# Miniprotein binders against p81326, part 85

Target 1, 226 residues: p81326
Amino acid sequence: MLHFGGFIMEINHISKILEKEREEYIRNKVEEYLKQGFSKDDAVNKANQSWRTYIGHRIQDVIYNLLKKFLKDSGLKVTTDKALNNRNLPEELDKVKRLIAINYGEYLFLPDADVIVYKVENNDIKIIAIISVKNSFRERRFETTYWKLKLKESPVTSHIKVFLATPDKDNEISYKCPNGKPKKMRIILEYELDGIYFLKEDFEETEKAKHFGKIVEDIIEISKKL

## First folded at step 6 (miniprotein)

Design h77
Fold by OpenDDE base, second read of step 7:
Structure h77 (fold): chain B 226 residues (1-226), chain A 85 residues (1-85)
Amino acid sequence: as target 1 above (226 residues)
Amino acid sequence: MSEEEKIKELLEKAIFLALIYLETGSPEEAIKLLKWLILMYLELGLPELAAKALELLARVYEKLGDKEKAEEARKRAEEIRKELE
């Protein structure tokens, strides 16, 4: 059994490794969309979009499974927003769903919660952390920040830590001030979120910006204070 | 490092991702990745890595209870290694 440390080091390459499948994936998807009657340009565009979704899900799944495994011994449980989208939820998951819901007056909506960490104590559910997984920041740069701020507005959810996990494949937020110029996105994300965890080695480490290998320990520590 | 060397290094590390999938309870993803890796290793002239990937694939199948596919994967790994001798 690979120790957590071994897995942590190898996770640094997850994005790069998965990207090697891109060419084949795109080719196959383009062919599929052409058969569906799309133009060549549309097929290529759709294939690229499909790839972004596909690779994002794969990275998310890895992170989910890692957290689930390594948090299990601490008695912490892990779920996903996808798991919460079922009509017939077990009582435990139904409680989890309700405890992360954000109030918009007449409506309750769930934050983007790729991974949800919670504990069960005396039949009570306590939400510990939400982890957003982002491969790249091309389209939704501050979405996780929005959800953090919304969660902070309610006494029901204000204690929930919000973390970002990313390989940052395009090096968008790896450094605060490369070449003396502040990277707005990194600064804002680090300021607003409870932590950023990088699935890579080449980044500027700070109190809040850490290697993904620290996330398990951090979550366990937080859980002890709740 | 040449681009080719970088690719080879990356692909060598890719087998660990498959191990992660296996160890974290995602055997289906492990199978997909390993099958792809086996093909890539062979195409790139990396038969030893292909053999290693096949051995890992066998372990995945064993974990899933598919003894037949596990044995097939092992046999194929052995065949590759014999061709290298």
Scores: ipSAE 0.264, ipTM 0.656, lowest interface PAE 1.6, mean pLDDT 88
Fold by ESMFold2-Fast, scan of step 6:
Structure h77 (fold): chain B 226 residues (1-226), chain A 85 residues (1-85)
Amino acid sequence: as target 1 above (226 residues)
Amino acid sequence: MSEEEKIKELLEKAIFLALIYLETGSPEEAIKLLKWLILMYLELGLPELAAKALELLARVYEKLGDKEKAEEARKRAEEIRKELE
């Protein structure tokens, strides 16, 4: 007899893995900062700040590598905001940067574009999607929606899809109230963004809120319409 | 969704989850998940999916530098595919 429950439970272990990594990382960083002469309270605060940066980069790197690997056969290219902020930029990436920049009068700024998917056709660059990666929503919960709304203002950038990718460990946007209503933050993010991709199984799937495994297929379909 | 579509979706989710486990520093969880999937697919009479899971398991072992276990998984996948003839 097949027992599906074991497999489904294993999918939910993403959150547990991140918690294990967090506990080990923070313990090591607290010891490191204590040896540098910081007080216990300062060491704990610095360790927590370091963890936020570390885990953010870990999740971004995982998503970048997965998208790069699985989109390559479809002729799609992937880069990061970190790559676009290098002082010496290859011509191709310089063009990518210019095509996602948002105008603030005399100034141009990049959106919250952790991972960027684009294609090159006949030496012309077309931006397909920007993926914002969020481990937590506590401090910058609507930053991604702000950038989506800004991108919609220009004919150069209005076609760019803006996706959110998140494990949502604290159930901040996957939580369902007893009456079946999603939380306000979930409603706003799902309405304004082009899609939300969860790195977990325990959530209510909709047309725009999907398991992360669907992101490759969705991006390929979008690229065909450009 | 048809039963075949459900199985394909489960494989897709398992592939990404196993890769996430590996990339986030949890290769033991990736290996555990893949071994369970191989058993599940064989029990369901889905040898082609079992072979694909074994091929991914071999890639995980290769990435970890365990050449012996990678080759073992690869050979087992080949054996299953030959039995399909």
Scores: ipSAE 0.000, ipTM 0.175, lowest interface PAE 16.9, mean pLDDT 74

Design h78
Fold by ESMFold2-Fast, scan of step 6:
Structure h78 (fold): chain B 226 residues (1-226), chain A 85 residues (1-85)
Amino acid sequence: as target 1 above (226 residues)
Amino acid sequence: MSEEEKIKELLEKAIFLALIYLETGSPEEAIKLLKWAILMYLELGLPELAAKALELLARVYEKLGDKEKAEEARKRAEEIRKELE
């Protein structure tokens, strides 16, 4: 059961951790750039630019930790594809891995599932959702849709929801063309995937394309129906 | 779910999203969400949560180098807490 007092405390705690991490990161990067011969002002500017890149790569970890925290009281568990690739897996995670693996004839591969939500009932595992986290869509624009289509082929995995979470910093899928139409990539991603969750405010919300803040509620509702 | 409970859930998600915006380089969007959440907490009669959200807002302003707005937010949080005593 979630209550606002505890939630606000947790947000404050996470904010402090990330703020401390930022301070240490900036401090270390400034020192590094100064040793490379940059001026103090240039070193500070470069360190701040580096932090923006770093935190962009950290968004997967932030999403993982927030989902893990806020789904716990609903009996839901969260893991990552990185955790599933460990050589020595606990039995529970080994079962999760088997339930999302995709068959390619003689070979089994894991989808690119940055964050995985599942539930455990009487030692049985049910996968609820896979969340792909993307900061850009250049050469890998349809990877998430490919994995969604592959998962649909098997009765074991066809129920698994596939979500995309993205700040869409390049406005590739949140931008409307001058004629008012979404870009082709946005149309395809929204059609094929079960949901897109934007880490930004400036987009047209639809039934499937929502603000990231709605993801916890949506996952809980899906889990109740499974 | 009552309308009040639905609004509380939306507020919780707004704080969550504000944290994500802050950490992904969209502090302006984080500020907007926090200001909205503070207003809604006050309207719902949840001043302690409004004060906590104001403290988070002050932290965001400090991160942006806006010391004046950070101090204003902290002062407002302190004033709300004094009313609760």
Scores: ipSAE 0.000, ipTM 0.157, lowest interface PAE 19.8, mean pLDDT 76

Design h79
Fold by ESMFold2-Fast, scan of step 6:
Structure h79 (fold): chain B 226 residues (1-226), chain A 110 residues (1-110)
Amino acid sequence: as target 1 above (226 residues)
Amino acid sequence: SKEEEIRKLVEEAIFLLLIAREKNDPELMDEAIKLLAWAILMYIEAGNDELRREAIRLLAEAIIESVRRGFYDKAIEAAEILAEVAEELGDEELKKLAEEAKRLIEEAKK
């Protein structure tokens, strides 16, 4: 039995910090937009939009750091698609990039994989999982699903688990009523992806849709099976 | 609806550029550049020349600002993307802008 209490505590600590950051961020952004000549209503709306973008990247960084910290003792390594797009790659990351790249005829592209978990054994690299982090689904609804479907097409990448991590504050894909019909987006995402991890308490768990606190133990278990 | 979705990607990139400027954050700048590159590809597919050119102009501005802030690696990668797009479109003016950006990056890095 593994104890993941430290992981859960760290998630709770960060959630508290993010709540405080929201209030400060919006206050400062409203002041900045007012200085640029926007009306109060426009300034507030733009500040809220800016926060939605900011929190998305903030959550991505948080998830990266949490996974890196808590997977290290299991021999697992964590990187980001940002790191893989660096011009000067270490040999190990260059190998990771080659194992995750998708072929489009004469072109190779990386999936938009916010966080990548892999392991190194006998100088060989095995990609375990890709985690896409989404604060909102309005503009980029099926990006994660698209990359999952592309990865399944190749024997090199078909074993890679594709996960979605999201607060889903607007309940865009969190289904609260078990007797009702889920939204189309929820149905498609849950069907095609290997898992959805919610950074919230208020939802009904399924085999694939879980609390984010379970992601570390799930990744470790997947890694053991190779 | 597709054009509306692409427009929202550009709007998200603009807000990321603003945040990157305020926080002097190279990772947010990099994300904005990638969103603009994605929007450009989608506008090319959609055949919307006007909005495509607007997205390309924003990408060029982001590259120049990245250089001014010392985000050289991100700027180099973005300048290469811009040059490739310019060649595909046969846009000699845009090609010159991409080459100018590369020159600025090389000079600053030295």
Scores: ipSAE 0.000, ipTM 0.110, lowest interface PAE 20.7, mean pLDDT 76
Fold by OpenDDE base, second read of step 7:
Structure h79 (fold): chain B 226 residues (1-226), chain A 110 residues (1-110)
Amino acid sequence: as target 1 above (226 residues)
Amino acid sequence: SKEEEIRKLVEEAIFLLLIAREKNDPELMDEAIKLLAWAILMYIEAGNDELRREAIRLLAEAIIESVRRGFYDKAIEAAEILAEVAEELGDEELKKLAEEAKRLIEEAKK
């Protein structure tokens, strides 16, 4: 029954939708892996891993599309690391790629950059922000932090803001000191990154930890200072 | 698949609604509503009843939220969209929701 009274749509709806999809997805994947000759336990594990990857990509795609849409009116452009991995890049994207590259001596590598926001002024490109999208922190918990630190090491990239966007479904970084116990991951990520944006309402808000709805405004404001 | 496309639209719409809420932006809310309406229309081809129901629910909730926030013009437009979708689909549940949305709007104008 649609509760027409007092119901505020919250991110919890996404979670509910995703959980419903998860059960069916897992079931189908388990069957698929069983047919491939995996054991039941292996099939379940693989299915769960597949789900994590799948849902992560979906969230990333949504965030990308949203940012692209909302930043368009401000004249800002959005791309992804995937788009930059092409052999034949347009001149503009080739410049973007070069401007986010990290120097490792003999090699240049790109940071993980799920979303890249940049502006074009008089044919010059300025990178504004990189947004990393994480659905869960089970693996590579400080990967985004690593890339932020690496970007700081060069005057070419030191100005680039690095943001983390997450629903933090498992409440791993939603609070700094729940029950008086410091959450190491939240504290470190908030300290090292330029901002954390939550796709949820139940989190400890700070100057750097904000609701995802603030990210567009923040990016536009940063862009004006560059 | 069409089903996956619908899911993506619904998810996008949810995010837009959250952003609209955070910014108190009726235009963004309207865009979210339009996306949900489109998702519902696409259901005709995809055939996922659960996803359709969820999209309908979310659309109704968005309209209600618009009314609560005083976004009457957008709420009216949203209700019209919902009504159009309901007629297009021939869905009695949607029609009922559209009627309820219109009722709420009329009550709020009062």
Scores: ipSAE 0.013, ipTM 0.280, lowest interface PAE 8.8, mean pLDDT 81

Design h8
Fold by OpenDDE base, second read of step 7:
Formats: structure tokens, C-alpha cells, sequence
Structure h8 (fold): chain B 226 residues (1-226), chain A 83 residues (1-83)
């Protein structure tokens, strides 16, 4: 087995690889939207928005697949919020869904949970971690923090670790105090979340802010304490 | 080499995508399978391009076989979707 540590560092290149498709993707989408009757400016804007969604999903899928693979030998299981949005869930996933649900009085809602890591012990499900995947922080910058705080409010979910995984393409949270000025978003996210994992090398490392290559080890360690 | 490590890493991702796509096909979800397979092909083709540039023939053959497999599965999924 190729040592997990050496391979996972290469995740830094995934974002760069995926970004190479951008120009072609944008061109094709612009053409599509023009055919639909949108103005050139609207078509470009829509294409750019479509790209952001598309690239976000692809990064999420990569992270999901990596975690699924590298956690498998540890007996840990991985799912997604999308997989939980099914009417006919297997019993195991139905339990997972219920164990991450947040109470809003008359309603239960799921947090944004791009990746969910759990273990099965003696037919009991234990949720270990939720990983939110963000390519950029242009919108909903503190959404992951909101979900962490909500999960913390219930004794059912308070133990669940919430991690953020990001390439931070625009360097929005890579450094705490660049040029002596505090980056509010980095400071708050690092304070409120259980960890931030970067899919890049150019970032300020701290106890909570690590390279994505550390996430598997951290999750396994957490799982042993639960 | 660093390049070989990168390639192996990306191959592992592509293989996982293919496996997930196979499961999706078994579950009667051909559209989602096709999406995963197309992603796998794109990754593999990118790796292949990197390897051809660096004369890594042994890994290139492995990658080409995976691309072929993924494309075959796409064709199968498309047939299922049309039925």
C-alpha cells in the first residue's frame, strides 16, 4: 500500500487540473445560454456561475472518494448528504441521516454535509465527522460555522467534528494576519470549526489549520475516542 | 518519482469513480453513472497526457485500459438510459 501520506499531498494538483477545463466549459455554456435567448453578458455570468457549481461538485466528489478509500481499512464508512436525500434509504443510512439531523422544533433539517464519516459498532451508528467542501468563499462564508454551532447545541450531535476542506483558490482564509491585518473569516472559521484542511501548500499552518493530507489520520484518531 | 506518485494518486481516484459508477449502474442510475465515468475519463486522459510527455509507458498502458473500461461502461449506461 503506497503510504497514504505521500499520495494525499498530491491533492494540491486536483484543483489546478480541474481548472484547465474552465475555458472550454465557459465557452460551451455561453453558447448554450445564447441559444436559449440570453444576452451575451447574461450568458457569460450564467456560465461563470455554472462553472463554480460544477467545479465545486467535482472537488467534493474527489474528496469523498479519497476519504472513502483511505478510511475503508480503518473500518470507517463514508456517505454524503446527497445519498441521504433518498426516499428509500437502507437502514444504516437512515440511521446516519437521523443522527445528523438538527432540530428546529417542528422540523428536522440536515446540515450541509458534503461528506459524512461514521462507524458501525454492534449495530450502532456513531457519527464521527462532517466535512464541508468549499472551493471558494464568495457566498455563505460562515455556513459551515453555523452548522457546527447548531450541531453543538444537541447532546445527540455535539460530539460530531466539523471540518472544512478547501483549496482556498482566492487565498481568502489561507493566512490569519497577512500584512498585520487579521482575516476575520480565517480567524472565525478556525475558532469555531474543529479543523480546516487545505488542498494546497501555500497556507499558514496551525493546530487546527492543516494540509488535507492530515485529515485521514485525524479522523481515525477521533474515531478511536468515540 | 513525484510524477509517478501523482499519477498513481489520480489513478486511484479514477478507479474509485469507476467503481462508484458500476454500483450506480447496478442500482439503475445510469445518468449518474455516466457523470462519474466521464469524470474518470477526464482525469485519466490528463494523466495519460502527462505520462506521454515523460516517457512512462508502463503506467500509460494501465491508464489506457482504465479509459477503455470507463468508455465501455458509458456505452452500456447510455443503452440502459435509452431503454
Amino acid sequence: as target 1 above (226 residues)
Amino acid sequence: SDLEKRAEFLILIAEELIREAEKLLEEGRPEEAIEKLKEAVKLLEWILLMFRKNNLDELAERIEKLIERAKELIERAEKIKES
Scores: ipSAE 0.025, ipTM 0.338, lowest interface PAE 5.3, mean pLDDT 85
Fold by ESMFold2-Fast, scan of step 6:
Structure h8 (fold): chain B 226 residues (1-226), chain A 83 residues (1-83)
Amino acid sequence: as target 1 above (226 residues)
Amino acid sequence: SDLEKRAEFLILIAEELIREAEKLLEEGRPEEAIEKLKEAVKLLEWILLMFRKNNLDELAERIEKLIERAKELIERAEKIKES
């Protein structure tokens, strides 16, 4: 059996770093906007909007680095959709790109695959999972679900697990109504996706909605069946 | 085109699955061979569907012949399984 105590400890450590980073970021951005002549209320609002954009990319990078580090010993490899959009791709990544792309007539597009996990066996590449990282659900709430449904249409990509990873700090999909029922968005996302991994402590786990600390173990288990 | 390059790549994957299945049949493992051959057929049928919509007749003929070969091997494997 594999032990993931180190992974969980590192997640907890990074969470504390991100909280401190947020305080410093907001303070600096408020000061910047005040110097530009914005009111205090406008400066705070703009700083918070800027943080939401910043943290989206930041947490994606964190997840990429964590998965790369902790999946390496299991023979699994990790890349990003940004890496796959590079003009000069190594042969291995070029093959990954061709195995994950979705057809729109004559056009090929990558899904919203912020992080991609794959394995190489005997020069063959198997895509294990894609992880979509969402900081908020304001405008793009079902985007991950759209890509899951598109991937299911093709025998090339139908085996690929599609996961959502989110802090859900605004309690948009981790909240339960007083009667115990989840909100519509949570019900749809959990039903259609292969898993939701929360980067927060306060929620009720289900078979498909779990603490992010379980993602490495789950991915390794899935890879053994491919 | 990028579509043609992807198709060539996927056809090579299907050819490898058929080759692996032939080896499994030689080793007396027909159930595993059938599994790989069904995967190859499913992949090739999907590629064929995509190309017929884009009017690429030459690749379609090649794919059709591979599908026929894979189905013949499935039939052989089923008979070996029964014995």
Scores: ipSAE 0.088, ipTM 0.608, lowest interface PAE 6.3, mean pLDDT 84

Design h80
Fold by ESMFold2-Fast, scan of step 6:
Structure h80 (fold): chain B 226 residues (1-226), chain A 110 residues (1-110)
Amino acid sequence: as target 1 above (226 residues)
Amino acid sequence: SKEEEIRKLVEEAIFLLLIAREKNDPELMDEAIKLLAWLILMYIEAGNDELRREAIRLLAEAIIESVRRGFYDKAIEAAEILAEVAEELGDEELKKLAEEAKRLIEEAKK
């Protein structure tokens, strides 16, 4: 079983596979859109948009399924922001949504919580962590940080750990600059967030920036202290 | 449903296999095999016998394809993974078949 456990933890290589499949996905989607009568430029733009949507959900689903499987025996439950945006919420998920929602006067918004880990004890729900999944950063570089700062403002949510999970496909936060210093984005994300978990093997590791394989152990430890 | 989400991941594993075949890439084939083995365990835990059998069939096809392409080392690793999956499932027949497949692949590599 140890060999199979190690095999499952090799999901850190998934980012390499996804980079290779992107080219074929886009090629196939461009052909589909061309057959539908779109121009070449439109077909390429639509294919790129389709890939961005596809890859986001795929990585999120993989993370959700792995966490659900590995945390189950520790009495921890896992859900997603997609599940929380359903019209007909079960009572338990409605309570989860309420416990992480941020108040803006008469409006309530969910943070960037792609995956949510919580526990239920005596019908009382405690949110352990939220995980933001980013394949790349672009203009959304500090969105996760903004939500972390908002959650810290309330005694109801200030205990919630905010993690970033990423293959960092564009190597935006994985390595130091030539001068030996981390990039500004890496410094800010590591400072403000509770952890960064890489879905890749090669990156600058610190106490807060780790391989994704360590996330289960970290979440279980946090849960025991609640 | 969760079953629909998992089925979509199986379809994505199939897509990875197709890309690996097209590019003749043993590392990509290996990664698809690993994803399938993980999905098999998820399906047995969920109690979905049909999806488990489908994933096992895809894994077996990937092993055969790896042999046909001369990816013997990857095929041997895949047979070992299948044997470990069979151990977890308590499937003694599948485990023996996986161990025998590994032996045959090792012979073919010579």
Scores: ipSAE 0.000, ipTM 0.091, lowest interface PAE 20.9, mean pLDDT 73

Design h81
Fold by ESMFold2-Fast, scan of step 6:
Structure h81 (fold): chain B 226 residues (1-226), chain A 81 residues (1-81)
Amino acid sequence: as target 1 above (226 residues)
Amino acid sequence: SPEEIKKELEFAILILEELIKEAEKLGIDPEVVRLAKEALKLAKWLLLMYEEGNLELAKRLAEKALELIRKAEELIRKSEE
């Protein structure tokens, strides 16, 4: 379909922009660390680590904007957990917040949902999916699975798909030798989550672990069943 | 492991440095920023000690330093929210 071809083209274009942005960022950070008294080797290493933190936030914004743009014509809407933390929420977003909240007895908490996809039909809101965006798995490795398991416990939220989107630059969960077994973290994430979408080309696809370019068509298909 | 603790400290230092810069730009409580800067200094000192081979002292202080750093990070994030 032409719609999905346009999505892939835009991902490729943004990837090129991000590589140029990376070179500029690292150059500037190396200079900064050298001025702080670090050796050249330490400055380069720290700059690369700083880039990993920076790109994480940047990728969240990119994914939000791409999904918002390419889901709009299918009648789907996109928001973020940051938007839902605003005190003066529009009525529509207040309803989204209430429909995604998890019950802990007397308390209601929002899952850590970097990007939220929903639809509005006859003033009724259906949450389609939440997407957790991770650039690193050093801490909170199973945070996304915890939220998935909690959402499954309630009839209000059990239909919500929970996806992980990640560049996995360090091959922490995308390594899958044809004759080998995946790492424990990959096995658990793939088993518990509804899907993993990689922002990279060099991995073996499975039914649940796919190239990010497939996320728009998957979400649209899920939305038609709700 | 000691090597895993070192990597954890390196990552915490990077995150805390960026958070402190953002917090200062946003005018977050100066006392919270000061505590975060002290946590950052301690983490850098501990990393240096680990690199110089003072492993016994590094082991004893690493968990305490990481706990202080994470608390400082959370205070900055909550102030920003």
Scores: ipSAE 0.000, ipTM 0.084, lowest interface PAE 23.6, mean pLDDT 75
Fold by OpenDDE base, second read of step 7:
Parts: structure tokens; C-alpha cells; sequence
Structure h81 (fold): chain B 226 residues (1-226), chain A 81 residues (1-81)
């Protein structure tokens, strides 16, 4: 049996490759902020914050592209919250937007949805999954969990699976109890979410915590049950 | 299953394509990029041979592709040191 696991593991290098740009990016941003009149310390802090945002978007884009290409063969469609943030949406995307909206009484708001997977069957749209992509958990550690819980509160959205994809470069959620100490964030995220997918090898695998290479199969399987 | 293997290989090809794209954008070592491209080529051939039922050749191609990937990884590691 040809084991192709070695090829799938190449996804583990995406974060590493992208991080090579950091030094140059930071240097340029520091210079930019200094020109704007910020102090050196403020410039460095702002540059670092900018980098975190930038690299996060890059990783999201890569994951989006991979999912879009591979899920296409299964007849599944992929979009993003960014694409839905438009005044003039095609009918299909307008329906998608409405089907993921969360009710706050007088207002409807969208959950953070870096990637949205849906299918179209007989002109009906079914939302399958929302994938949140996080490079690091320094900020908004439980934001994805919040959205999952909010989606569960409505019969319209309660079926939507919420997944987290992360390289977890800082090892914040890779293990449940390293050195016998429970990692609160890992435990809570794994409990509340439908799955966590790691873009790395070094993590504690469980029923819900898997390598990113499994996400496509899992999504396809879920889609068949809806 | 054969279908699972095919899907896995197809996914691997897509991953390699994205990695190459990103590597080129970032100006990664041209030799690393070259090795990755060669591995991608072999992976595509592997898929074809697998579909045609030539499992022996498929196996050989897979082994070669993995070797190239390992070499690329080694170069990346050395560049960080």
C-alpha cells in the first residue's frame, strides 16, 4: 500500500515558509511608523501587531485556496466572510450570508467565518461548515467558541459545524496536559468545537484534534448527511 | 482504498502547488523551489501511473518524490541556522 502521508505533511511547512518574510516586513513597517512620527518603541510594537494580522491573512488565504480547489470536485462551494461583506451580492452568496447570520434582536451579525463551506442542491443552500483559521491565540482565544455557541442557539444555524485550523506555532493548544498541567484553552476548544485541525506534526491527536489533511474528508462526510 | 489513495495524492499535489507558489513569492532559495517543482512533477506522474495500474512505477516515483522533498527540507533547515 502506497503511503502518501509524507506528501500531505508538507502543509506543515506553510507557516514556516511564510515566517521567513517577517524580518523584512518588520523592518519596513518600523521605518514606515517612524516616518509617521511614532517613537521607536511604538513603531516596533505597531509593526509586530501589523505582522500578526498580515501573516494571519496569508495563512487564511492558503487554506481557503486549498479547500476551494479540493472541495470543488465534490460539488461543494467555498466562500469567506470577506466576500459576503458586500452591498451587492449574487443571489447565492446573499442566501449564504443570511443562513449564517446570528440574531441579536434588532440586528443580525455574521460570525467570524474565514472559510464557509456550503452546497447547493435543487436551488437550496445548505451551510456545511465554518472554518476559523488562527495562526496564534494571543488575542481572542475563545472567539471561535463564542461563535459556535451562538450558532447553536438557533435552529437555522445549529447544524453548522465549526472547525478551527491552526499551525499553533507557539504550542498553545497542541497538548491537553503537558507536564501534567491542563491546558485550559485546548480542553475548552476541543470540547466546544466540532474539530481542531493542525498544520503541524507535533500535537496530541484525539477524535476531534486531527491533522489538517483530514479536514476535506470530514467535510465531505458531513455534507452527505445534510 | 484505491479511491482514498487517489484523493490523498490529489490533495498532496495541491499542497505542493501552494507551497511552491508561496516560496516563489517570498524569494526562497531557488534550489529549494526547484526541488519542490521536481517533486510536484513526480507526484503528478505518480498519480497518472497509479490510475493506469502501474503500481511498481508508481512506487518508484513516490520514493523519488519523497527523497526530493527531504532534500528540500534539509536545505530549508540549513538556511535557518
Amino acid sequence: as target 1 above (226 residues)
Amino acid sequence: SPEEIKKELEFAILILEELIKEAEKLGIDPEVVRLAKEALKLAKWLLLMYEEGNLELAKRLAEKALELIRKAEELIRKSEE
Scores: ipSAE 0.028, ipTM 0.500, lowest interface PAE 3.1, mean pLDDT 86

Design h82
Fold by OpenDDE base, second read of step 7:
Structure h82 (fold): chain B 226 residues (1-226), chain A 81 residues (1-81)
Amino acid sequence: as target 1 above (226 residues)
Amino acid sequence: SPEEIKKELEFAILILEELIKEAEKLGIDPEVVRLAKEALKLAKWALLMYEEGNLELAKRLAEKALELIRKAEELIRKSEE
């Protein structure tokens, strides 16, 4: 196991670095909302909500870029659900889209898939993993588990691994039983998902809960079995 | 093992490049960015020395890169206090 020991710790700072923009971002957004006619309290609340969305996308982008770079040498490809939301897709991406679609009878819908890892062999596409990226768990705490369960219901998608990547800045799922009290969210996420990867050091490590630095190795290993 | 060192260096280079990119976008402390860039340079040199078969020099350069990263981390920590 390639313990990228000393350098892997650097990824822990990505979230911290991005958070430094918060004060300036909030200030600007508050001013914008005040100009739109909102009260001060409403402006602040809206600005905070906007920040949560913004920072979440930034972290997703960083993780996407890292995975794309790390997996390139292994011959694995990476895309996003956003890239699949196009009417005119290349053949390869159109196949990827179809291979992750969930059946709801009259309709097919895509799971939330911040990052999709797949391989192409002899013009055949195999989906390896979906990675959900969450900065915080204030909203839609079990959305990722819902998609995992839905993917398991079909023989077409049942093999797809679903991972969660998070800095868990608020320490919501870093420990299973802090102070002797079970953290429901951590326990359920760890049970239902194929893995949780933390962009931090201060967490309870288990077989399924690992440092983000392990995700590349795990994905490559899974890809070899498919 | 030599193979482990190579992989670690390659990973370090990729991480540092991404960190530098984000730090510059956000206007982070120029000293932190400078240290990260120097560490990146040393890591790249270490990888080259590894490829040339000079494992001892590769290790030394990698260690120096790590020291610079630690300094950068310390500066970040202080800025959060």
Scores: ipSAE 0.037, ipTM 0.540, lowest interface PAE 3.3, mean pLDDT 87
Fold by ESMFold2-Fast, scan of step 6:
Structure h82 (fold): chain B 226 residues (1-226), chain A 81 residues (1-81)
Amino acid sequence: as target 1 above (226 residues)
Amino acid sequence: SPEEIKKELEFAILILEELIKEAEKLGIDPEVVRLAKEALKLAKWALLMYEEGNLELAKRLAEKALELIRKAEELIRKSEE
């Protein structure tokens, strides 16, 4: 058997290549914030936040493009939460937006779904999956779990699969019980989510925790049952 | 299965294309770009051989592609030390 998990790890090198430019990016952003009147400490903090967002968006773009290209042959469509937040939406995307919205009484809000997979059959839209892309778990570590639990509350959205995709470079969720100590984040995420897809080779594989290369076939199989 | 291997090769090709694009944009080490481009050629050839039913040659080409990727990874790793 031939295994190409290492090729998927090349997405991590895009992040690393961007990190080589980190110093210049940070310098430019610090200068920008200083010109806006922020203190040096505040400017540095804001620049670091901006960098984290920037590298996260690059990984999201790669995943979006991979899924869009490889799911097209199966009649599946891919969009993003950013596309759904545009003021002037095509009818199809407006329907997608309505079908993933979560009800908070008189208000409807979108989950933080970086990538959304759906299908269209005879003008009827079925949402297959939403994918949260996380480069880091430092601050908003259970956001994906929160959205999964909220989606389960409604018959309109309870069928939607919620996946996490991550390089997990800091090994925050790569193993359930490293050195004999249970990792709450990994255990909770695996328990509550429909799947975790790693953009790396070194992780504890389970029925729900897999290499990112398995995501396309999993999504196609799910779509056939709807 | 042959279907699984084919999909893995298709993913690898797409990832290599994106990696090469970003590496060229950022002016990364030309040797890394060269290795990645050679790996991409071998991966595409491997995919073609899988589609033609030549699993032996496909496996051999894919293994050579992976070797070049590992070399590129090592160069990137060393440059980050």
Scores: ipSAE 0.000, ipTM 0.234, lowest interface PAE 14.3, mean pLDDT 77

